# Ledger of designs, part 32: VH-VL binders against q983m5

Target 1, 189 residues: q983m5
Amino acid sequence: MVKVIASSLRKGNVVDKDGKLYVILFAENIHPGKGTPVTQLDMRRIGDGVKVSERYRTTEQVERAYVEEREHTFLYADGEGFHFMNPETYDQVAVSEAVVGDAAPYLQEGMPVQVSQFNGIAISLVLPQRATFEVVETEPTTKGQTASSSYKPAVLSNGVRTAVPPHIAPGTRVVVMTADGSYVERAKD
Short names: E, the ipSAE of ESMFold2; O, the ipSAE of OpenDDE; V2, 0.75 times the mean of E and O plus 0.25 times the DockQ between their complexes.

## First folded at step 18 (VH-VL; framework fv_nisevokitug)

Design v05 (at its last look DockQ between E and O 0.62; V2 from the best seeds 0.00; counts 0 for: pae E 7.2 > 2)
Fold by ESMFold2, look of step 18:
Order: sequence, then C-alpha cells, then structure tokens
Structure v05 (fold): chain C 189 residues (1-189), chain A 121 residues (1-121), chain B 108 residues (1-108)
Amino acid sequence: as target 1 above (189 residues)
Amino acid sequence: QVQLVQSGAEVKKPGSSVKVSCKASGGTFSDYAISWVRQAPGQGLEWMGSIIPIFGVANYAQKFQGRVTITADESTSTAYMELSSLRSEDTAVYYCARVGYRGWSYYMDVWGQGTLVTVSS
Amino acid sequence: SYELTQPPSVSVAPGQTARITCGANNIGSKSVHWYQQKAGQAPVLVVSSDSNRPSGIPERISGSNSGNTATLTISRVEAGDEADYYCQVWDRSSQHYVFGTGTKVTVL
C-alpha cells in the first residue's frame, strides 16, 4: 500500500479502508463553487460486494493498493467462468462468477472491461458506464399516454428489469446504466 | 513472523493424485497470494500456480492447467495443491511460498520447507 | 516465452567477489528478485526489486539491474555463501513467474 491524495484516485483503483479492500467504481473531484474541494468515491467492497459512497477532501490521504489494471475484451461465459482477452497480447483469462457478481448480465461480446489483477489473479472488473440492450417485454404504447405519464416496467434482452418511458415499445433498443439497468435514452443508430 | 509448514513426503504410483498442504504458523495469510513452486531432482525452480486465499481465486501456469487444483481455507490458514494423473517426471520437491509485494513487484518472501513427492514405477 | 539465463557455475576464493548474472532482453525494465538455496534447503529471498535487501541479509550481498543484465554481487565471499542462486521476474505478458536457470556458487 501507498498513501495518495484522494483527488488522484480513478475508476478501477483499489483502496484500503479500515483493513478492507474496495474497488473504485466512480470518482469525481468537485471544485470551488460547491464549498471546499472534495473527492466523491463510489466503491465496491471486495469479498462481499457491498457498495459504499465516501467523500474526502481532495488533499486527504487514502491508502491505495498496488494492483495491475489492464483493459480486456469480454469473449464468453462457460462453466469455468467469464472469459476475457487482452487485446494487445491475445492472452485469455478466466474470471470467476464470484468476481463478476451482479455485473454478469451486462457483459456483451466484445465489450471493453477494466480488469484488476493481484499477482495475475483477477479480483475485480469495471464495465463501461452504459450499454445498449433491446427491450423484450413491456406494455405496448397506449393511446392517451402523454408526456407526463410515469415510467413503466420493462425487461431487457439480458433479463434485467428496469423502467422505461411510456413511448418505448417491445423491440426498441435502449441505453441503460450498467450499474443498475436504469434507462438513459433510446439508442441512436 | 509467519512461517509456512507443509505436509510430509509422499510416495505415489503413476496415474494417482497427491494433495500437499501448506499451513501458516505464527500468523495468517492476510491478503497475500500463496504460490506453488516445484523442483525436480537436480533441476531448477518451476512455478505451478498461485491463489489469493481471502478470495479463493487461483491461476495456473499453462503447463499445469487441467492437472493442478490449488485451494485454500482462510479460516485454518491452510493452502492446498493437488496434482492429478501423476507421472514419473512429477517426482520433485513441492514448495509453497507467500508472495510479498512492493508496488507491482512480486516476490516470494516466505517459503515452506518443501514436500518430496516420489512417483515410482 | 520469456527466459532468464544464468551461468551454470561461478567459482570464487574466500574474501573475493562473486558476480552472478541474469540475462534477458530488456530485463532492466523488469523488477528482478534473487534467491539463495543451500543444499537440502528451501530457497531464501536475498534481494528483491533489483536492489532491496530483506531484513537479515548482510550488506555485502547486493543487486543491480540495467539493460539486458541483472547482477547479484556477493562481496567478501564466505564458505556459507556456497549455494545455488536463482533470479526471478513476474512476466506480465505471460502472467507467469519466471525463474532463472540457476547458478551454483562454489567457494574454493
């Protein structure tokens, strides 16, 4: 471990807090005009997957683990786990289902993923923030639905439940957040 | 000061398997990886694979994939290496080692005493 | 694959200096570690990260690494330095630990 200032932390870094390791899912430095400068960290605890949000002053010291962070491309999943390829070396690595966790339904063939390794063993993944999926189940569009209608339930092609605007019909491609499946926008072709 | 204590020597027949244990004494594995390294008589050191016990996640040298299984029990601070389909050329001393680190530099800072596995006939 | 080549043996008189080389293309870009293995014993780490000495290792044992060669230097050699010595790297491309071929140091 090394102590670093909070503002230097980036998505994919691994930090030690009170003897537990966390992977950074999102880091944002918030500068003057909103009070003192702070660093907002959204993190996932390695081991049980608990997500936490913490804030630090930008200059506050945080312990960072020495973990190798490399981009990989998702290939496929099988009984051995989830398989990724280093796009520069073409070497393949298998990442266990436990490490992939709740991210599993959002993986798509060819998706770039940041893989964090300790001694060559994958311990965490960071997916792109957004991904595109087809809506396979939702209420059809209905006469009388207006701009003020509430979001309606939908099921995505990866099986994830979410909520979409009323004008979205089955077969529509939508952009969602990979963190929780929340709707962002209709996909652009 | 942590020490690694391995199980005793074994004599095995070809085609069988062997499981060697490696127990931490005077401490725990903590977040360190444990590597397995073998040495055939009169030959050099050969890495077989590693595990991070707190995650139970292992990786293996390509040469040994399919024949080696590395596991750990964090609660007892014990790691295991099982080698199957034994052949006479698997006769070697098998070491476990704790992997220390400094930045992205990885080295084996604590070694077990070694376990001789002899595959005869 | 990435290979680390060492001379098979080095002979040295007591009180003199032994130099053990570990050769590979661009090894100077890697962190090199050294182990001493006496007859019938497990290896012992004597140098980590090119030049760092673990606790209990005398200052007369030192390491360096540049270009295509890492070197372990044993000054004022004693009879107790007689052992096999191995270099080692972590090779990111293969995701393997790679050990050198080994050098037997004989004290005359």
Scores: ipSAE 0.013, ipTM 0.576, lowest interface PAE 7.2, mean pLDDT 86
Fold by OpenDDE, look of step 18:
Structure v05 (fold): chain C 189 residues (1-189), chain A 121 residues (1-121), chain B 108 residues (1-108)
Amino acid sequence: as target 1 above (189 residues)
Amino acid sequence: QVQLVQSGAEVKKPGSSVKVSCKASGGTFSDYAISWVRQAPGQGLEWMGSIIPIFGVANYAQKFQGRVTITADESTSTAYMELSSLRSEDTAVYYCARVGYRGWSYYMDVWGQGTLVTVSS
Amino acid sequence: SYELTQPPSVSVAPGQTARITCGANNIGSKSVHWYQQKAGQAPVLVVSSDSNRPSGIPERISGSNSGNTATLTISRVEAGDEADYYCQVWDRSSQHYVFGTGTKVTVL
């Protein structure tokens, strides 16, 4: 463990808070026009997946765990967990469902993922911010709806529920954010 | 003061499995990695694998992959090492140890008393 | 695989200094830890790469590291220092804990 200033923390970092380990899901430095600069951290507690949101002064010291980050490729999932391969060494690592968490639905074969390891154990993943999925279910398009109209509910091929523009129909591939499944754009492929 | 207490000696036949336990007391358990290290008679120390209980995932030495399973129960502060397909060469004292760390420096600062596993026909 | 090589044995007279080496490629860039194991007992950490000495470990035991060799130094050796000693590193490449081959220290 090492102490670092809160403003230096980034997504994917592992920190010690009150004797428990957390993975940073989101980090933002806020510099108000008036007041003390703060760092907003959204974190997930490792082990049970509890999400917490905390604010620190930007210069506040936080315990950070040193982790090895390596790019891997997602291969498949089974009863033992999610399997990744180092594209350079071809070594494989298994990551538990608990560690993968809510990222699981967004994993696709061949997807590059940053795997963080502590003491040789995979403890965190960072997925690409965007991923492409097919819309398998959505409401019918009605006449008069334009692209500027309100979004409608949809279900992606991975089972994730999202909202898409009215003109999107089943069978259409769309780009979504892997963080929350939010619609970004129609896939260009 | 943190202590690790292991289960008692085992005598096993070739081809069978053995499961050794390691109970932690006197300190935190979940956030620290627990390593398993064995030592054959008259031989050196050999790392087998480690687990961080809170993560529920273990890593293993390549030599033992597929044959060793390391688990942990946070509720009882106990780590387990199961070794299958036992051979005579697996006769050894098996140690659990808590991993201390500073930055990238990982060491084993607390050791169990060891568990003798004898594999004989 | 990353391997740590130690001399099989070192003999030293009481009051003298024992030096145990641990050799490996570029070990000087790694954190090296040392363990003492007395007969019939579990290993005990005696040197860590940390600035803090393990509790109960005398100051006459120290570690150094340079180039391809790490060294455990035991000054003013006592009969109680007779034991096996192991060096250990964390190998980031293989993600393995690696122990040295071990050195038996005999106090004459």
Scores: ipSAE 0.032, ipTM 0.631, lowest interface PAE 3.9, mean pLDDT 89
ESMFold2 (binder alone), look of step 18: mean pLDDT 92; pTM 0.950

## First folded at step 20 (VH-VL; framework fv_nisevokitug)

Design w01 (at its last look DockQ between E and O 0.71; V2 from the best seeds 0.66)
Fold by OpenDDE, look of step 20:
Structure w01 (fold): chain C 189 residues (1-189), chain A 121 residues (1-121), chain B 108 residues (1-108)
Amino acid sequence: as target 1 above (189 residues)
Amino acid sequence: QVQLVQSGAEVKKPGSSVKVSCKASGGTFSDYAISWVRQAPGQGLEWMGSIIPLFGTANYAQKFQGRVTITADESTSTAYMELSSLRSEDTAVYYCARVGWKGWSYYMDVWGQGTLVTVSS
Amino acid sequence: SYELTQPPSVSVAPGQTARITCGANNIGSKSVHWYQQKAGQAPVLVVSSDSNRPSGIPERISGSNSGNTATLTISRVEAGDEADYYCQVWDRSSQHYVFGTGTKVTVL
């Protein structure tokens, strides 16, 4: 039995609630100006796919499910799904598009991903929080704008739409959050 | 109570394929993991693979990888096991079973009646 | 590969206690499950690592494990207990179900 505080839970984690397994689709810690901090969890029940939304106190204990969490590397995607490999054993696992979900655009060859398996079946993924992509499209820079100015629309090499600082130009590699595509910084490569 | 009913006996030629079905009733099929286990005449139990219908992906025993395909149809609460490139050694009773679990304790608590597959020239 | 070894056969007189062993390295740290298979029938779960006994299974059937040996114990053996018995574990390393070699229990 493994219990963790609600605030520590992340997208892709699997919890046990009332004997059912749930995959966390979204997790957010909310700290209101007044009131008790809470953790919002949107989850999908394993088995029937029912989605549930629950709110916990950030310090509330939640039971983690007994699933095998192993680091894999993303290899490729095809008609059968997304393929990952265990870098230690070289075992491969196929993950369905339904499981990968909105993480798909952020997957890159060689990317380390945590794969959660139940009965050896991949049921969820945890991607690195940050990933690097090239800006392929953005608005022209306006003379006089600084880095602190308002962000402008941009499109990344993976097709994801984001907002970047004015000084960012097409061809520039940027680091974005894999959760929502938000800009973090210029890549240091 | 959950019951698993399998398709009838099959007689196949070497090199052909067989597809066995397993229909679940008396419960929520989507909540189950289904395993396939075979037993050659006079031999022990051998796990082949498992599927969670919701995810549509299966875990296979290494011995059968590339030759076995396990699928599920949630609309009909039916799991399938297809074995290709059949050989005489594949002659066996094939069972489907529901997986139960607690923690790392995975077991098979409900079994189908079995399907005899005979491979002969 | 992880393997579970059972004795091929065990003979027991009615009313006595049958013990079927299942051997493997450090099996005592694993959850071991047991299945009974009567002639011409599908296997039946008789012992799970759960605290709850499977429905319909008599209390005279129990499982234990420690070290490198798991044991199925059938007390007050009856003629109806004659069957093949298989131990089973989940191997986390290979992500495989592993069954024992099976033990034929004969009631004398």
Scores: ipSAE 0.727, ipTM 0.888, lowest interface PAE 0.7, mean pLDDT 92
Fold by ESMFold2, look of step 20:
Structure w01 (fold): chain C 189 residues (1-189), chain A 121 residues (1-121), chain B 108 residues (1-108)
Amino acid sequence: as target 1 above (189 residues)
Amino acid sequence: QVQLVQSGAEVKKPGSSVKVSCKASGGTFSDYAISWVRQAPGQGLEWMGSIIPLFGTANYAQKFQGRVTITADESTSTAYMELSSLRSEDTAVYYCARVGWKGWSYYMDVWGQGTLVTVSS
Amino acid sequence: SYELTQPPSVSVAPGQTARITCGANNIGSKSVHWYQQKAGQAPVLVVSSDSNRPSGIPERISGSNSGNTATLTISRVEAGDEADYYCQVWDRSSQHYVFGTGTKVTVL
């Protein structure tokens, strides 16, 4: 164990609180207009899976456990989970659907992913911030219609529902955030 | 105080499989991982694999990859180890253990009583 | 692969000190854990992280680790210390547990 300031914590870190271990699922540093900067942590207790949300002052000391962080390459998914390979050793690691969570539709064969391991078992993943997908369903673009600033609904090739600018037509490749599928830009092919 | 209680002794024929259970009693189902370790008669300790029930996948020793399956059932606080294609050299006492940790290292701080598996025709 | 070597046996008179070694290249950079296993029983953790003694383990059992050798020391040996002793590390590169070969301690 090492003490660190709360603002340094990120997804995949493991912390010790009152003798129990928690995996960080989400971390955000917040500077409100009034009041003290805080770190919001969403985490899951190891052992029983209870989810908790807590706020810390950004400078508050927290006990962090040591966790192995290594890059892997996504191979494929099947009924037993999501399979990754360490590109240096060629060892494969299976990662459960619970750990992959909402990131699952954004995985692409060959994608580099940071894998955090505790006892040799994957406990969290970090995908690249952005990925490219084709828009497979959205309203067609019509001639003569002035574009609104409002985004319109779209479905991506991975099945994710998102919103795109009105000029995007079906078949367009777009860059999205892997965290939530939000549109970034048209792909520059 | 947590205790690990394992299923009873088994006698198996070569080529069959065995599934040993490990139930946590007197507390929450393991704070961390559950490891499986075996010991053949007159031999030392040999790690087979570990699971963290919350995450549902296991870390297997290379020797047993493909022949061992380790699972957990949170609702019953029970871990399982299944070893297939049994051979006579798989005759051993099989232990489950709760994993403790500090820094970059792990150890086994609570052990089950052991399950004797005998493989004989 | 990483291997931990222990002497097969150690004989010691009651009241004397037993020293059980666990050898490997640069084992001093790793945390070493020790287990006691009496005949017919499950192993019991007696030392964790080189020198930490779990609750209920007598103070006369201690551990150290430096260089290429970790050592479990049992002072004022009693008949009840007769057992097999195993060292163990976690190997970060393989993500595996490694147990030592085991040492039978006989109290004369």
Scores: ipSAE 0.560, ipTM 0.832, lowest interface PAE 1.6, mean pLDDT 88
ESMFold2 (binder alone), look of step 20: mean pLDDT 92; pTM 0.952

Design w02 (at its last look DockQ between E and O 0.51; V2 from the best seeds 0.67)
Fold by ESMFold2, look of step 20:
Structure w02 (fold): chain C 189 residues (1-189), chain A 121 residues (1-121), chain B 108 residues (1-108)
Amino acid sequence: as target 1 above (189 residues)
Amino acid sequence: QVQLVQSGAEVKKPGSSVKVSCKASGGTFSDYAISWVRQAPGQGLEWMGSIIPEFGTANYAQKFQGRVTITADESTSTAYMELSSLRSEDTAVYYCARVGWKGWSYYMDVWGQGTLVTVSS
Amino acid sequence: SYELTQPPSVSVAPGQTARITCGANNIGSKSVHWYQQKAGQAPVLVVSSDSNRPSGIPERISGSNSGNTATLTISRVEAGDEADYYCQVWDRSSQHYVFGTGTKVTVL
């Protein structure tokens, strides 16, 4: 049994609640200005995929599940799923599209990911927080005001739709958050 | 109480394939994982692989990698094990089992009745 | 690879105690599970996690695990205890199940 404070839980963590395993899909610590800080957890139960939303006080203890968590590197995807390699043992693990979910377009060859396994089967992945992609579609650069506060639509080289500052032109490489594709900064060349 | 009911016995020729089914009734199928274990005549138990039906991905024993395919249909609470390129040594009773777990360990808490597969030239 | 070794057979008179061992290096650090398989039947879990009895398993069947040996103990043996018994662990390194070699218990 590993007990952790609710506010330490992040997307991709696995928790044990009443003998059932849940993968954290979304975790948010909420500080409402006045009142008690809380952690909002949206979770998916392993086995039936039931989604639940629960709210904890940030200091409440939650049981972290006994699942193997190991770093792997992304190799490739095919009709059988997404394939990763344990860099220490060279064992390969296939991960279903259901487990990879919305993270799929952010995977890049050689990317390190944390893989959580139940019965030797991947049930969760955690990607690096940031990755670099090229902007392939967006409006041409505007005349250079309000660069950080007036975002415009863009499509990344991995197909993800996002918003970028007005100074970003098509062909620019940008750093985005892998959780949602949100713009962080222009990549350094 | 969960019961696992397997498909009937089969006789196969070398080089062919067999697909054994395992249907859960009287409870939830996909809470954990389903394992496949075989037992050749007069021999011990040999794990082949496991699947989480919700995800459809499997963990295979190295010995069977490339020859065994384990799948599941969550909507019918049925798991399948397909073994290809059959040899006479593959003659065995094939069991499915529901995986139980505690701490860092797994065990098989409910077993199917077994399916005899005979490979005969 | 991690192997679990059991004696091939144990003979016991009715009313006596059968002890079935499962040997491996440092098996006491692992959780050991035990299955009973009567002739012509599927295995049945009789002990999980070293010493836990599933519902319906009589109290005279018990397990222990320490050092390099796990033991399944059947007290006051009855004719119906005649079966093959297998120990099993989960090997975290390989992410595989490992079954013991099996022990045939004969009730004399």
Scores: ipSAE 0.725, ipTM 0.887, lowest interface PAE 0.8, mean pLDDT 90
Fold by OpenDDE, look of step 20:
Structure w02 (fold): chain C 189 residues (1-189), chain A 121 residues (1-121), chain B 108 residues (1-108)
Amino acid sequence: as target 1 above (189 residues)
Amino acid sequence: QVQLVQSGAEVKKPGSSVKVSCKASGGTFSDYAISWVRQAPGQGLEWMGSIIPEFGTANYAQKFQGRVTITADESTSTAYMELSSLRSEDTAVYYCARVGWKGWSYYMDVWGQGTLVTVSS
Amino acid sequence: SYELTQPPSVSVAPGQTARITCGANNIGSKSVHWYQQKAGQAPVLVVSSDSNRPSGIPERISGSNSGNTATLTISRVEAGDEADYYCQVWDRSSQHYVFGTGTKVTVL
């Protein structure tokens, strides 16, 4: 274990808190106009998926775990969990549902994912920021709506609910952010 | 003071399975990593795999992948190692050990007393 | 696969210094740990790569590593030091624990 300042922590890092390991889901340094700068950390406890939100002074020391970060390719999911393969060594690693968490719907076969291992055990993963899915359900376009007007509700092929521009119809492939499912653009494929 | 106590000696036939237990006391089990290491008679130490009870997932040596299953029960502070399709070459003393670490330094700082598994027809 | 090679045996007279080597490519860049195993007993950690000496381990036992060789040094050897000794590393590439082949230390 090594101590680092809170402000240096990033998404995907693993920290030790009270003997438990947490993966950082979100990190932000906040510098108020007046007051002490703080680092906001949203973390997930590895193993059971409990989410914790905490604030640190930016210079506060936090224990960081040494983890091996390697690119893997998502293969499939089954009752044992989510399976990834190292494209260089062809070694496979299983990741629990608790570790995968909210990223599960966005995983696609062949997707490159950064997997973090501690003591050889997968404890965290980072997906590409963007992923492409087909729109399977959406509301009809209302007369008078333009492409720059209000978005309409839609459902992606992975079951994720999102909002898409009025001109998007079922069957259209769209790029969304894997963090929250938000629409980015029409797929160019 | 952390202690690891293993189950008793086993005699098994080829093709069968054996499950060895390792009960931890004197600390917070969920915070540990447990390794399994075996030693054939007159031979050296061989790592089999490790588990972090908190996560419920294990890392296995390539040699034993598909044949060994390591699990942990946090409610009883017990780790298990199950080895299937036993062969005579699997005759060995099997140890559980607690993993300590600092940075990239991983070591076994507390060991069980060992469990002799004899595989014979 | 990453392999650690140790001499099969080392003989030493009481009061002298025993040195046990553990060889591997660029082992000097790795954290090397050492275990003592007396006959009929479980291994005991005697040297960890971290700055902290394991509890109950005498100061006359120490470890060092450089280049392609790690060395366990036992000074002022006693009869009680007769045992098998194993080096061990964590191989980041394979994500495996690797033990040395072991060295039998005999006190003459």
Scores: ipSAE 0.726, ipTM 0.893, lowest interface PAE 0.7, mean pLDDT 92
ESMFold2 (binder alone), look of step 20: mean pLDDT 92; pTM 0.948

Design w03 (at its last look DockQ between E and O 0.72; V2 from the best seeds 0.68)
Fold by ESMFold2, look of step 20:
Structure w03 (fold): chain C 189 residues (1-189), chain A 121 residues (1-121), chain B 108 residues (1-108)
Amino acid sequence: as target 1 above (189 residues)
Amino acid sequence: QVQLVQSGAEVKKPGSSVKVSCKASGGTFSDYAISWVRQAPGQGLEWMGSIIPTFGTANYAQKFQGRVTITADESTSTAYMELSSLRSEDTAVYYCARVGWKGWSYYMDVWGQGTLVTVSS
Amino acid sequence: SYELTQPPSVSVAPGQTARITCGANNIGSKSVHWYQQKAGQAPVLVVSSDSNRPSGIPERISGSNSGNTATLTISRVEAGDEADYYCQVWDRSSQHYVFGTGTKVTVL
């Protein structure tokens, strides 16, 4: 264990609080114009899976646990779970749907991910921030529409619902954030 | 303080399967992980695999990959180890153990009483 | 693969000191744990993390680890110390547990 300040914590880190281990699911540093900066943490307790949301002062000391954090490559999914390979050792690891969670539709064959392991068991994944998918459903652009540039509903090739700019047509490849499916830009090429 | 209580001894025929249970009593199920270790008569300890119940996947020793299935039922505070395609060499005492940890290392701080599995015709 | 080698047996007279070695390449960089197993019983953790003694383990049982050898030392040996002893590490590269070959301690 090493003490770190709360603001340095990121998704996939593991902290020891009162003798229990928690996996960071979401971390946000909030710097208000008034008052003390805080770090908001959403965490999952490893022992029983209970989700907890807590606030810390950004400078508060927290004990970070020693867990293995290693890059893997996504292979495929089946009834046994999601399968990844360590590109250096070629060892494969199965990761449960519970651990993959809402990230599942963004996984693509060959995608590099960071895997955190406790006792050789995967407890969290961190995907690349962006991935490219085709828009399979969205409204066509209509002449005379409001000039507000409001985003419109769309469905991506992985099934995720998102919003895209009005000029995006079905068949367009788009870059989205893997955290929530939000549109970034049209794919290059 | 947690105690681990295992199911009773079993006699099995070659080619069949055995499923051994490990129930936590006198406290909460497990802090982080349950390991399975076996010991053939007159031989040493051999790790088979471990599970963290809430995460549902197991870490298996290479020797047992494909033959062993480790599961957990959180509602009953019970872990299971199932070994298939039994052979006479699988005659052993099977132990479950709670995993303790410090730093980068893991060890077994509470052991079940053991379950003798005898494979014979 | 990473293997932990122990002598098959150690014989000691009551009141003497038993030393049980656990050998492997660069074992001093790993944390070593030790278990005692009396005949017909489950193993019991007697030393964790090289030298930490769990509650209820007498101070006569101690551990050390450096270089290529970890050692479990039992001073003032009693008849009740007669048992098999196993060392164990966690191998970070394979993500597996590794147990030593075991040492039978006989009290003469």
Scores: ipSAE 0.626, ipTM 0.844, lowest interface PAE 1.3, mean pLDDT 88
Fold by OpenDDE, look of step 21:
Structure w03 (fold): chain C 189 residues (1-189), chain A 121 residues (1-121), chain B 108 residues (1-108)
Amino acid sequence: as target 1 above (189 residues)
Amino acid sequence: QVQLVQSGAEVKKPGSSVKVSCKASGGTFSDYAISWVRQAPGQGLEWMGSIIPTFGTANYAQKFQGRVTITADESTSTAYMELSSLRSEDTAVYYCARVGWKGWSYYMDVWGQGTLVTVSS
Amino acid sequence: SYELTQPPSVSVAPGQTARITCGANNIGSKSVHWYQQKAGQAPVLVVSSDSNRPSGIPERISGSNSGNTATLTISRVEAGDEADYYCQVWDRSSQHYVFGTGTKVTVL
């Protein structure tokens, strides 16, 4: 096993706690104005699905589980689940909707994804932190709004709702965080 | 003590499908993977695939990819192995087994009694 | 594909020691498990790579692993030890379970 600092852990990582395997569902580093920085981890125990919430010091060591982590490419989804391919071996792995979870809307064909396998079975995914989507719907800019004005509601091509700067119009490709769909920047492609 | 009890012997025609069940009792079902291993008459053990019931997806041996489907029902603590397009060479005893593990050490510590599947015209 | 090679058969007299080999490239770096299968029965795990001996398995059965060969050793062989024995590893590269070809141990 490999120990890592808590602050380095991300959604989709698998950790070993007290001899049990947990998939991280949510990870957040909290830096209070006053106090010790902590990492909040919400995890699901692999065996029985029990959810656990733990806080660690950001620098606290956490044991990573013995899982095979390999980069795959997302291919397609169907009734059997989400299909990924190892770009080196061309082996394919199916991942259930339950495992993909809320990452589903952000999956794009050809996207590199880190797949964690236990006993050869995909038990977790780690998506790139950023993904690009087209804005398909957004509110019109109000008169007097400047670039520094409040963000406006928008809908991405994958159906995700987000907020974008006033100058963003439908048809514009934007980079969003895959964790929550938050706007990062206009795509440079 | 965990026990695995499999369904009874099957006689099938070539081209048909067979579905073997494996019911777990005496312990937790979802915590471990269930593997399927077959053994043709007078031959060795051959791994077919494994499933973790909690996740509902299986890992398959390349040889059986596309022809075998392994599923699990957590509510009944039962794993299933379905093999389609049966051939005479598929005649074998099919075993389910619970996978134990420590680190990268994966082993099968509990075995079902086996299910004979005979494929003949 | 990763393959485990075992001798087809090993004959041993009662009270003697039987050694069953399992050969593969760099198998010494892998966790090797062994199964005993008596005629008409399901396989039984007799050696696991972990520190715990399977319940009910006598101490006279042990496993070792180095280089390109894993070995199952059965000391003070009894008639009841007559069985087929299989080595097994987890191949991380292919994500497959791999069984050895099997060895029939005959007690003379």
Scores: ipSAE 0.758, ipTM 0.899, lowest interface PAE 0.7, mean pLDDT 93
ESMFold2 (binder alone), look of step 20: mean pLDDT 92; pTM 0.950
OpenDDE, look of step 20: ipSAE 0.753; ipTM 0.898
ESMFold2, look of step 21: ipSAE 0.582; ipTM 0.832
ESMFold2 (binder alone), look of step 21: mean pLDDT 92; pTM 0.951

